# VH-VL binders against Rho GTPase-activating protein 11A (ARHGAP11A), part 11

Target 1, 191 residues: Rho GTPase-activating protein 11A (ARHGAP11A), of Homo sapiens (Human) (q6p4f7r49to239)
Amino acid sequence: VPFNALPHSAVPEYGHIPSFLVDACTSLEDHIHTEGLFRKSGSVIRLKALKNKVDHGEGCLSSAPPCDIAGLLKQFFRELPEPILPADLHEALLKAQQLGTEEKNKATLLLSCLLADHTVHVLRYFFNFLRNVSLRSSENKMDSSNLAVIFAPNLLQTSEGHEKMSSNTEKKLRLQAAVVQTLIDYASDIG

## First folded at step 4 (VH-VL; framework fv_rosmantuzumab)

Design a6
Fold by ESMFold2-Fast, scan of step 4:
Structure a6 (fold): chain C 191 residues (1-191), chain A 121 residues (1-121), chain B 111 residues (1-111)
Amino acid sequence: as target 1 above (191 residues)
Amino acid sequence: QVQLVQSGAEVKKPGASVKVSCKASGYTFTSYYIHWVRQAPGQGLEWIGYINPSGGSTSYNQKFKNRVTMTRDTSTSTAYMELSRLRSEDTAVYYCAREVYSGWSDAFDIWGQGTTLTVSS
Amino acid sequence: DIQMTQSPSSLSASVGDRVTITCKASQSVDYSGDSYLNWYQQKPGKAPKLLIYAASSLQSGVPSRFSGSGSGTDFTLTISPVQAEDFATYYCQQSYSTPLTFGAGTKLELK
């Protein structure tokens, strides 16, 4: 199901945000100091069980381990029918990150102005959450660079399956992470 | 400091039931899943099931599903495993174990000392 | 059920040796880049002790002479150099799918 068709919750200052995203980020707020929170997937068994309960409308996130909630959050973005960062902007976003240091952030944020208002609100909400996680990096060991490496494959996913690594693939992955890092560091300036 | 302490050895007759306790201390009881594993004399480890102490939800190995019940009491930080319709093949040491809270592999970092169950006529 | 096959069932070693124990799962225990495989040590009359989780992560307090490697279906526990306190039984375990299953164990014996 497309993200604008999902159940939504009204969030002050951000508007209507998918309810799962609000519930997951709110539950994780008490655990953002947890070391390595997003590095691993969490328990596969519990992720499958938790996903099933969430899909049936059961309120179970508050009793779930933080790493399982974090894993489900990554899965949420990965499994969207279309990436939340629209595929038609991916080439431009990667090219922006190849500009000089002063220009790359500005160009990336300028491209975010092309996004639909709803998408801007959802991204602003989620990336401000990630920025808050990165601000606790002394405790959780996850700065914006670490979070970007973890979330970029989930946020800029394509329908392509597993691929063997090449120098071109490595460069693309670095640029994708750089895009996400810019969006984390400048979350309030998105759109 | 962090520990799981189990109830003492049990001797039961075939057809009886046994209820083993596992008392947690030194950590937040509701933050970690509790698993139960058994080991027959001279044999390997066999997983029975788990309980989430926070909500009380359980998952059982199909082999034991119609005979095992897992519960907990949050006021005493104690988990319980009850096994019914006992047979000689249930003779084993029964362990409770804590699943790593922030872990990614359902690994068991803290184990109880074990409860020996002997089922004999 | 995922079957876990350990080899060898027993091996003899001397203090200072390098030993390897292998564990094979009947199907992949990987998900999203992580391997759901753990290694435990058990001494007679004692509960098992966690050594390695997620195939290669060393548990806090476990000596660095223990290491784990592998992915998918094939995993290895290495002990190098073997110390006197390492003579025990070792078990691998998958936590990818219920029921959670263990290998049959490998007994490390003094030569």
Scores: ipSAE 0.047, ipTM 0.626, lowest interface PAE 5.9, mean pLDDT 85

Design a7
Fold by ESMFold2-Fast, scan of step 4:
Structure a7 (fold): chain C 191 residues (1-191), chain A 121 residues (1-121), chain B 111 residues (1-111)
Amino acid sequence: as target 1 above (191 residues)
Amino acid sequence: QVQLVQSGAEVKKPGASVKVSCKASGYTFTSYYIHWVRQAPGQGLEWIGYINPSGGSTSYNQKFKNRVTMTRDTSTSTAYMELSRLRSEDTAVYYCAREGWSGYYDAFDIWGQGTTLTVSS
Amino acid sequence: DIQMTQSPSSLSASVGDRVTITCKASQSVDYSGDSYLNWYQQKPGKAPKLLIYAASSLQSGVPSRFSGSGSGTDFTLTISPVQAEDFATYYCQQSYSTPLTFGAGTKLELK
């Protein structure tokens, strides 16, 4: 199911955000100090059980283990039919990150102005959440660079099944992470 | 300060039931899954099942599914494992263990001291 | 059920040695780039103690002389240099699929 067709919750200052994303981020804010929260996947056994409950509209995520919620959050973005950062903009976003230090962030944010209003609101909500996680990096060990490496493959779906990393593939992965890091660091300026 | 303290040794006859307790202290009891593992004399470790103390949901190893029941009391921060229709092969040390949140899920970072069960005629 | 095979069943070593214990799963225990494999240490009459989780992550409070490696089906625990308090039984465990299963154990003995 496309993400604009998912159940939504009204969030002050952000508008209508997918309910799962609101529930997951709100629950994780109570555990934002947890070391390695996003670095490792949750229990495979419990992730499957939790996904089944969420799909049937059961309970709240606040009763689930924080790392299982984090794993389900990564899975949520990974499994969207179209990446939340539209494929049409990926080439331009990567080229923006090859510009000089002052220009790369401005160019990336300018490209975000091409996104649909709903997508902008969802991205502002999620990346502000990640920015808040990064501000607790002394405790949780997850700065914006670390979070970008974790989420870039989920947000900018890469070619999967590539068994050999070439120099070109490594450069692309670094640029994808750089895009995500810019969006984390400047979350409130998206759109 | 974080610890799990189990009830004392039990001696039972075949066909009886046993209920072992595991009292948690030093952490938020409802935030961590509790697993049960046993070890027969001179043998390795065998997983029995787990309980989520927050909602009371359980998952049991199929080998024990017809004979094991796991419960908890959140007011006393205590988990229980009851094993029924005991056989001599159930003679073992039974451990409760906490599943840690900072590592991988299902990694057991805190263990009870163990409860020795002897089943003999 | 996933069968966990540990080798060797017992191993003799001296303080200061480097020892390696191996663990083989009957099927892959990897999911989403992570390995669901843990290592425990058990001393006689005591409960097991977590050493390594996720194949290679050192548990807090565990000395750096313990390290884990591997992925998929083949895993190793390395102790280097061995100290007097390390003579114990070591178990690998998969947490990928129920029932959770342990290897049969490797007893590390003083030469």
Scores: ipSAE 0.030, ipTM 0.600, lowest interface PAE 6.3, mean pLDDT 85

Design b10 (from R3 with light chain A54D S57N Q59E)
Fold by ESMFold2-Fast, scan of step 4:
Structure b10 (fold): chain C 191 residues (1-191), chain A 122 residues (1-122), chain B 111 residues (1-111)
Amino acid sequence: as target 1 above (191 residues)
Amino acid sequence: QVQLVQSGAEVKKPGASVKVSCKASGYTFTSYYIHWVRQAPGQGLEWIGYINPSGGSTSYNQKFKNRVTMTRDTSTSTAYMELSRLRSEDTAVYYCAREGYSSGWYDAFDIWGQGTTLTVSS
Amino acid sequence: DIQMTQSPSSLSASVGDRVTITCKASQSVDYSGDSYLNWYQQKPGKAPKLLIYDASNLESGVPSRFSGSGSGTDFTLTISPVQAEDFATYYCQQSYSTPLTFGAGTKLELK
């Protein structure tokens, strides 16, 4: 199910954000100091059980371990029918990251101005959450670079999972992470 | 100090039930899953099941189907494991263990109880 | 159920040696880039102690002479150099799927 068709919650300053995303990010805020937050996906067994409860409206994310909530959040983005960052912008976003240091961030943010208003609000909400996580990196050991490497595959989905790692694939993965890092570092400037 | 303290040794007859306690201290009891593991004399480790102290949800190894019940009391920070219809093969040391994140990771048993010896004798 | 096979069942070594213990799962215990494989040490009459979690991460307070490696189905615990207090039984454990399962153990004995 597309993210604009999911149940939404009204969030001051951001508008209508998918309820699951609000619940997950709010629950993780209570555990923002957790070392290695997002590095481990959590228990596969508990993730399946949590997903089932959430899908049936029974989910109690506040009582779930932080790593399980983090894993379900990654799964949420990975399993969207269409990537939250539209596929038709991916090539342009990667090219923006190949520009000079002062230009790459500006170009990436300018490209975000092409996004639909609802998408902009959801991305600002989520990336501001990730920026807050990165600001606690002295405690949680997760800076924006670490978070970008973790979330880029989930936000910029591909169907090439079984391909052998080549130099071209490695370069693409580095650029995808760079895009996500820019969006974390400049979350309030998205759109 | 983070610790799990278990109840004392038990001697039971075949067909009886035993209820072992595991008292947690030094951490927020409802934030960590509690697992139960047993070890027969001279044998390896065998997983029995777990309880989430926050909601009380449980998961049991099918080998112990219909014989094991796990509960907790959040007011005393104590987890319980009851094993019924005891057989001689249930003679073992029973451990409770926290699925913890002292180092920021989950799914590992970072804190263990000292063990409770159960002897099932006729 | 996931079966865990440890080798060897017993191993004799001297203080200062490098020893390796192998653990093989009957199916992959990897999910989303992580390996759900832990290592424990047990001394006679005592509860097990966590050494390594998530295949390669050293638990706080465990000496750096212990290290873990591997992914998928094949995992190794290395102790180098072996110290007198390391003579104990070592168990691998998968936390990928219920029932959680342990290897049969490897007893490290003084030569």
Scores: ipSAE 0.052, ipTM 0.633, lowest interface PAE 6.1, mean pLDDT 85

Design b11 (from R3 with light chain S32E L37M S57N Q59E)
Fold by ESMFold2-Fast, scan of step 4:
Structure b11 (fold): chain C 191 residues (1-191), chain A 122 residues (1-122), chain B 111 residues (1-111)
Amino acid sequence: as target 1 above (191 residues)
Amino acid sequence: QVQLVQSGAEVKKPGASVKVSCKASGYTFTSYYIHWVRQAPGQGLEWIGYINPSGGSTSYNQKFKNRVTMTRDTSTSTAYMELSRLRSEDTAVYYCAREGYSSGWYDAFDIWGQGTTLTVSS
Amino acid sequence: DIQMTQSPSSLSASVGDRVTITCKASQSVDYEGDSYMNWYQQKPGKAPKLLIYAASNLESGVPSRFSGSGSGTDFTLTISPVQAEDFATYYCQQSYSTPLTFGAGTKLELK
């Protein structure tokens, strides 16, 4: 299901945000100090069960382990029918990250102005949450670079399949992470 | 220290029910899932199911159908497994085990109870 | 259900030997780069003890002579060098899908 069609909750300053995303981020805020929060894998079995309950509207995230909530959050973005960052912008976003230090951030944020209003609101909400996680990196060991490496595959992957690890693939992965890091560090400036 | 202590051995008749307890200490009981595993004499390990002590949600191996019920009491940090309509084939050692946060991984059993021997005989 | 084929069913070794136990899952137990495969040691009359979690990670307090490797469907537990206290039964276990399943076990016996 497209993310525009998902159940939404009204969030002050952000508008209508998918309810799952609000519930997951709010639950994880209570555990923001957890070391390796998004790095530690949760239970695949529990992720499947938890996803089933969430899909049926059951409130269950408050009793779930933080790593399971974190895993479900990654899965939420990965399994959208279309990436939340549209595939047709991916080349331009990666190219922006090849510019000079100050220019790359400005170019990436300028490209975010091309996003639909609803997408902008959802991304501002989510990336402000990730920025808050990164600001507690002295406790949780997850700075914006660490979070970017984890979330880039979930936010920017357009297709699965076997891709050889080459210098080009490695550079692409680094640039994808750089895009996500810019969006975390400048979350309030998205759109 | 972190430990799980189970109730003592049971001898039951076919058709009876048994309820085994597993008391947790040395950690936050509601932070870790509790699994139940059994082992028939001279046989391997067989997974029965789990309970999340925080919310009380459970998941059971379909082999046991509706014969198994798992519960917990958060005030005493105790998990329970009840098996009904007992058969001779249910003769086994029953273990409770913690799914281990301390191992840095939620999918491994890092702490085990000492086991409860169940004998089902006429 | 995911079937776990563990081999050999029994193995004779001397102290100082290198021992290899294998475990094959009927389907992949990998998820996002991690393998949901664990190894346990069980001595007679005792509960199992965790040795290796997520295919290759050594549990705290377990001697470094134990190591795990593999991914996808094929996994290996290696004990080198074998010590007198290592003669026990070893089980692999997948935690990728319910029901959780164990291999049939490998009994390591003194020659």
Scores: ipSAE 0.114, ipTM 0.665, lowest interface PAE 5.8, mean pLDDT 86

Design b2 (from R3 with light chain S32E)
Fold by ESMFold2-Fast, scan of step 4:
Structure b2 (fold): chain C 191 residues (1-191), chain A 122 residues (1-122), chain B 111 residues (1-111)
Amino acid sequence: as target 1 above (191 residues)
Amino acid sequence: QVQLVQSGAEVKKPGASVKVSCKASGYTFTSYYIHWVRQAPGQGLEWIGYINPSGGSTSYNQKFKNRVTMTRDTSTSTAYMELSRLRSEDTAVYYCAREGYSSGWYDAFDIWGQGTTLTVSS
Amino acid sequence: DIQMTQSPSSLSASVGDRVTITCKASQSVDYEGDSYLNWYQQKPGKAPKLLIYAASSLQSGVPSRFSGSGSGTDFTLTISPVQAEDFATYYCQQSYSTPLTFGAGTKLELK
């Protein structure tokens, strides 16, 4: 199902956000201290069962293990028909991260101003959630760099096929993570 | 301390049903899934299914789906597995085992019951 | 169903030896960088005991002479050096897909 056609919930300050994203993030808020949150996968068998319930509108995430909710959240972004960060901007975002120290963050945030208003609100909501996770890194061991490495493939995956790791491929993966890290660290400045 | 204690050995005739209990102690019963695994004499381990004690949801191995029922009683922290229409091939030791979440990553059976021996013979 | 092929079926060793047990899944048991592969030890008349989870993570209380490695479809359990209490049967298990399946077991015997 397309992004804009998903059920939405009204969230103060952020507007209309996909209901699944709100439910998942608020459920995980209670478990924000969980070591390895998002890095450690939950049960794949339970994740498939939970996804079936959510897809049929029977979603209640409060009884699910936090690692399974985290896995569903990653899957949610990975399975969008088009990446939430539009493919058209990916090259520019990576080039922005190759600028000097002061310029790279500003350039990345300026590029986010090209996003549709709805997309900006959803990204601010989600990245503010990830920033909150990163602020608990003393407990959960997941700083913004760790979260960026995990979410970059879910948020920026467009091409089919994977080449064997090379210097060029490693550089691209590092730049993708750097984009996501900037968006986490400056979540309130997106758009 | 954390432990799972199972009911005693059973001897049944073909066609009968058996209900094995698994009493949990030393942890929050509703926080961990309970799996059931069996082992025929001299053979390996075979997974039967699981129950989530929090909601009571279950998942069964297709091989047993029409004969197995898993339930739990949260007031006594006890899980149950009932196997019906018993055959001689059901002769085995039946184990309950804990698998679930915690602050750490759990993807395995970290605590096991002592086992319940079931003998099905005419 | 995912088939787990474990080898060898039996292995003879002496105290102090290094032993390796292999486990092959009929399809990948990896999901998002984690391997859903566990190792258990079972002694006669006793329930299995968890040794290794997620292919390489040592369970609390298990001696460091036990180690696990591998990803995808190919996994190994290594015991080095073998101690007298290690003579037991070892099972690998996948938890990637239902039904959960175990290898046929490897019996480690004293020479």
Scores: ipSAE 0.201, ipTM 0.671, lowest interface PAE 4.2, mean pLDDT 86

Design c6 (from R3 with heavy chain S31D)
Fold by ESMFold2-Fast, scan of step 4:
Structure c6 (fold): chain C 191 residues (1-191), chain A 122 residues (1-122), chain B 111 residues (1-111)
Amino acid sequence: as target 1 above (191 residues)
Amino acid sequence: QVQLVQSGAEVKKPGASVKVSCKASGYTFTDYYIHWVRQAPGQGLEWIGYINPSGGSTSYNQKFKNRVTMTRDTSTSTAYMELSRLRSEDTAVYYCAREGYSSGWYDAFDIWGQGTTLTVSS
Amino acid sequence: DIQMTQSPSSLSASVGDRVTITCKASQSVDYSGDSYLNWYQQKPGKAPKLLIYAASSLQSGVPSRFSGSGSGTDFTLTISPVQAEDFATYYCQQSYSTPLTFGAGTKLELK
């Protein structure tokens, strides 16, 4: 199911945001200081149990460990039928990050103006959450670069499965992370 | 400083029930899952289940599901495992263990109780 | 259930030796680039002690002579050099799927 067809909650300043995303980010706000919150996969057995409860309409996120909520959040983006950052824009976003240091951020944000209004609101909501996490990096050890490396594969969805790392693959992964870092650092300017 | 202290040895007859306690200290009890594992004499380790002390949610190994109940008391930072309808095959050392902070993301157990010996005989 | 097969069941070694213990899972225990495989040490009359988690991560306070490697279904614990206090039983454990399961153990004995 496309993300615009998922259950939504009204969020002041952001509009209608997928309810799971609101519940997950709100729960994690209470644990924003947690060191290494997103850097590991988490307990897969607990993730499966928690996902099963969520799929049956149970609001159990507030009692779940922060690492399990973080793991479900990563899985949520990874399992969208279409990446939240549309595949059609991926090549242009990576090329934008190859521009000069002053222009790369401006070009990336200009490309975000091509996104549907609903997508813009969801991305502003989520990336402002990640920006808040990055602002606590003295406590949680996760700056925007660290978060970008973690979330880029989930947000742009790795579609080339078991290919070996090459110089070209390494460059592509760095550019994907750079796109996500720009969106974290300039979250309020998306769209 | 971080430790799990279990209740003392128990001797039970077949058909009885036993309730083992596991008292946590030196950390925030509700932040870490507690698992229960047993070991029969001269044998390996067998996982029984876990409890999340925060919400009280549990997960049991299907082998024990009809006979095991895990609970906790947050006011005393104590977890409990009750095993009913005991058989001679339940003779074992029973351990409680917590998931670690980093290792807990992989359900690895960084702190263990000293063990409670259960003997089921006669 | 995921079956964990350890080999050998026992081995003899001298202080200063390099020893390897292997563990094979009946199916992959990998998820999202991580391996859900942990190693424990147990001495007679004592509770197990965590040595390695996530196949290769050394638990805090564990000596660097212990190391873990592997992915998917095949995993190895290496002890080098073996010290006198290392003569114990070693268990692998998968935490990928419930029920969590352990290998049958490998007893490291003084030669």
Scores: ipSAE 0.148, ipTM 0.660, lowest interface PAE 5.2, mean pLDDT 86

Design c7 (from R3 with heavy chain N52D)
Fold by ESMFold2-Fast, scan of step 4:
Structure c7 (fold): chain C 191 residues (1-191), chain A 122 residues (1-122), chain B 111 residues (1-111)
Amino acid sequence: as target 1 above (191 residues)
Amino acid sequence: QVQLVQSGAEVKKPGASVKVSCKASGYTFTSYYIHWVRQAPGQGLEWIGYIDPSGGSTSYNQKFKNRVTMTRDTSTSTAYMELSRLRSEDTAVYYCAREGYSSGWYDAFDIWGQGTTLTVSS
Amino acid sequence: DIQMTQSPSSLSASVGDRVTITCKASQSVDYSGDSYLNWYQQKPGKAPKLLIYAASSLQSGVPSRFSGSGSGTDFTLTISPVQAEDFATYYCQQSYSTPLTFGAGTKLELK
């Protein structure tokens, strides 16, 4: 189901953000110093149970283990019918990352201006959260490059069947991570 | 020290019910799922179900779903498994186990109770 | 239900040997780059003891002579070199999906 149809919470300075995203990010902020946060999968059994509780409005996310919340957050983005970064922009975003060092970030942020206002608010909220995680990398070992590698498949790929990796596929994956890293590093400038 | 201590051995008649306890100590009881596993004499391990001590939600193996009830008491850090309508085939050692992690994220049983022997006869 | 098949059902070894126990799942037990496969050791009259979690991670306090490997559906537990105290039954377990399931066990008998 599209994220516009999900329950939303009013967040000062960001507007209306999907309630699940707010609950997950605020719960994870209590564990922001956890080494390898997002790097390993949580319990699949607990992830399935936690998803069932969330889908039925039982709201006990803050009591869940951090790795399970992180796993459910990745699953949330992966399960959107359309990637939160619209598929129509993916080629342009990857091309922007092939520009020179000074131009690639500016071009990527300019492309984010084509996003709907609500999408901009959600992305600014989420990527500012990831930026805060990256700023604690001395303790959690997760800088923006590490986070980008983890989240790029969930934010950019359309959940089609797996394809065999080739040199072109590897280049594409590096560019997708680079897009996400730019959005983390410049989260406040999205839109 | 992290421990799970179970109640003592039980001898029951067919058709009776048994309630086994599992008392946790040395950790935050509500932070870890408790699973129940049984082992018939000379046989392997069979999963019965789990309880989330925080909210009390449970998940049961379909084989036992109509006969098993799992509960907990957070004030005493104790989990319970009640099995009803007992048959001779329920003769087994019953274990409680914590789903936890020692130095990473995983779905493994890192701490086990000592076991409760149930004999159903006559 | 995910079926766990262990091989062999029993094996005999001498102290100092290298032994391998195999576990096969009827479907993949991998999720997001991790394998939800655990190994336990059980001695007569005792509760099982966790040896390996996530297919290859050694549990704290377990000797390094125990190691696990594999992914997807095929997994192995290796004991090298075998010690006298390793006489026990070994079980693999998937924690990917309920109901949680165990292999039938492999009894390691010392010659």
Scores: ipSAE 0.158, ipTM 0.669, lowest interface PAE 4.7, mean pLDDT 86

Design c8 (from R3 with heavy chain Y50W S59N)
Fold by ESMFold2-Fast, scan of step 4:
Structure c8 (fold): chain C 191 residues (1-191), chain A 122 residues (1-122), chain B 111 residues (1-111)
Amino acid sequence: as target 1 above (191 residues)
Amino acid sequence: QVQLVQSGAEVKKPGASVKVSCKASGYTFTSYYIHWVRQAPGQGLEWIGWINPSGGSTNYNQKFKNRVTMTRDTSTSTAYMELSRLRSEDTAVYYCAREGYSSGWYDAFDIWGQGTTLTVSS
Amino acid sequence: DIQMTQSPSSLSASVGDRVTITCKASQSVDYSGDSYLNWYQQKPGKAPKLLIYAASSLQSGVPSRFSGSGSGTDFTLTISPVQAEDFATYYCQQSYSTPLTFGAGTKLELK
């Protein structure tokens, strides 16, 4: 199902955000102290069962372990028919991260101004959530760099399987993580 | 300190039921799944099932599904496994185990109970 | 059910040796870049102890002489160098699909 056709919930200051994303992030707010929250996929058995319940409107995330909710959240972005960060912007975003330190963040944020309004609101919501997780890194061991490495493949998923593993691929993965880290660190400035 | 402490050894006759307890301490009981695994004398490990202490949902190995019941009491941080219609082949050490390392992720058993020996004999 | 085949069933080694234990799953236990395979050590009369999770991640407190590798269906546990306290039985386990299943175990014995 296309991104904008998903059920949405009204969120103060962010607008209409996919209901699953709101439910998942809200549930995880109670558990942001959890060490290694996003480092693993969670139980694949439970992720499949939980996804089936959510897709049929049954699933309440409140009783699910935080790492299973985190895994489902990663899967949500990974399985979008078009990556939430549009493929057409990927080359420009990676080039922006090769600029000097003050220019790279500004260029990345300026590129985010090309995103549709709805996408901007969803990204502000999600990246502000990740920024809050990173602020608890003394407890959860997940700073913005760690979160960026984990979420970059999920948010720019069209790059998965398109390239053979090489030193060039490693550099590209590092730049993709840098893009995501900028968006976490400057979440309120997206768009 | 994180630990799981199980109830003591049991001797039962064929056809009886046994209920083993597993008391958790040192962590938030409802944040981690509890699994039950058994080991017959001189044999390997066999998974029986799991329970989510938060909601009480369970998943049982089909081999045991018609005889096993897993429950928990959140007020005492204790998980229970009841096995009914016992046979001599159920003679084994029964372990409870917590899923995950200290963060509760991945289906790995980072903390184990000491085991409860069940002997089923006439 | 996913069948886990361990080899060898038993292995004799001396302190200081490098030993490898293999584990083969009847189908892939990989999902989204992770391998749902764990390794445990069990000494007589004691509960198993987690050594390695996700095929290659070392559990906190476990000595670095233990390492895991592999993906898909073929996995290896390596102990190098073997020390006196390492003589025990080792089990691989998949957590990809229910029922969770263990290999039959590999007993590491002193020569």
Scores: ipSAE 0.268, ipTM 0.698, lowest interface PAE 4.1, mean pLDDT 86

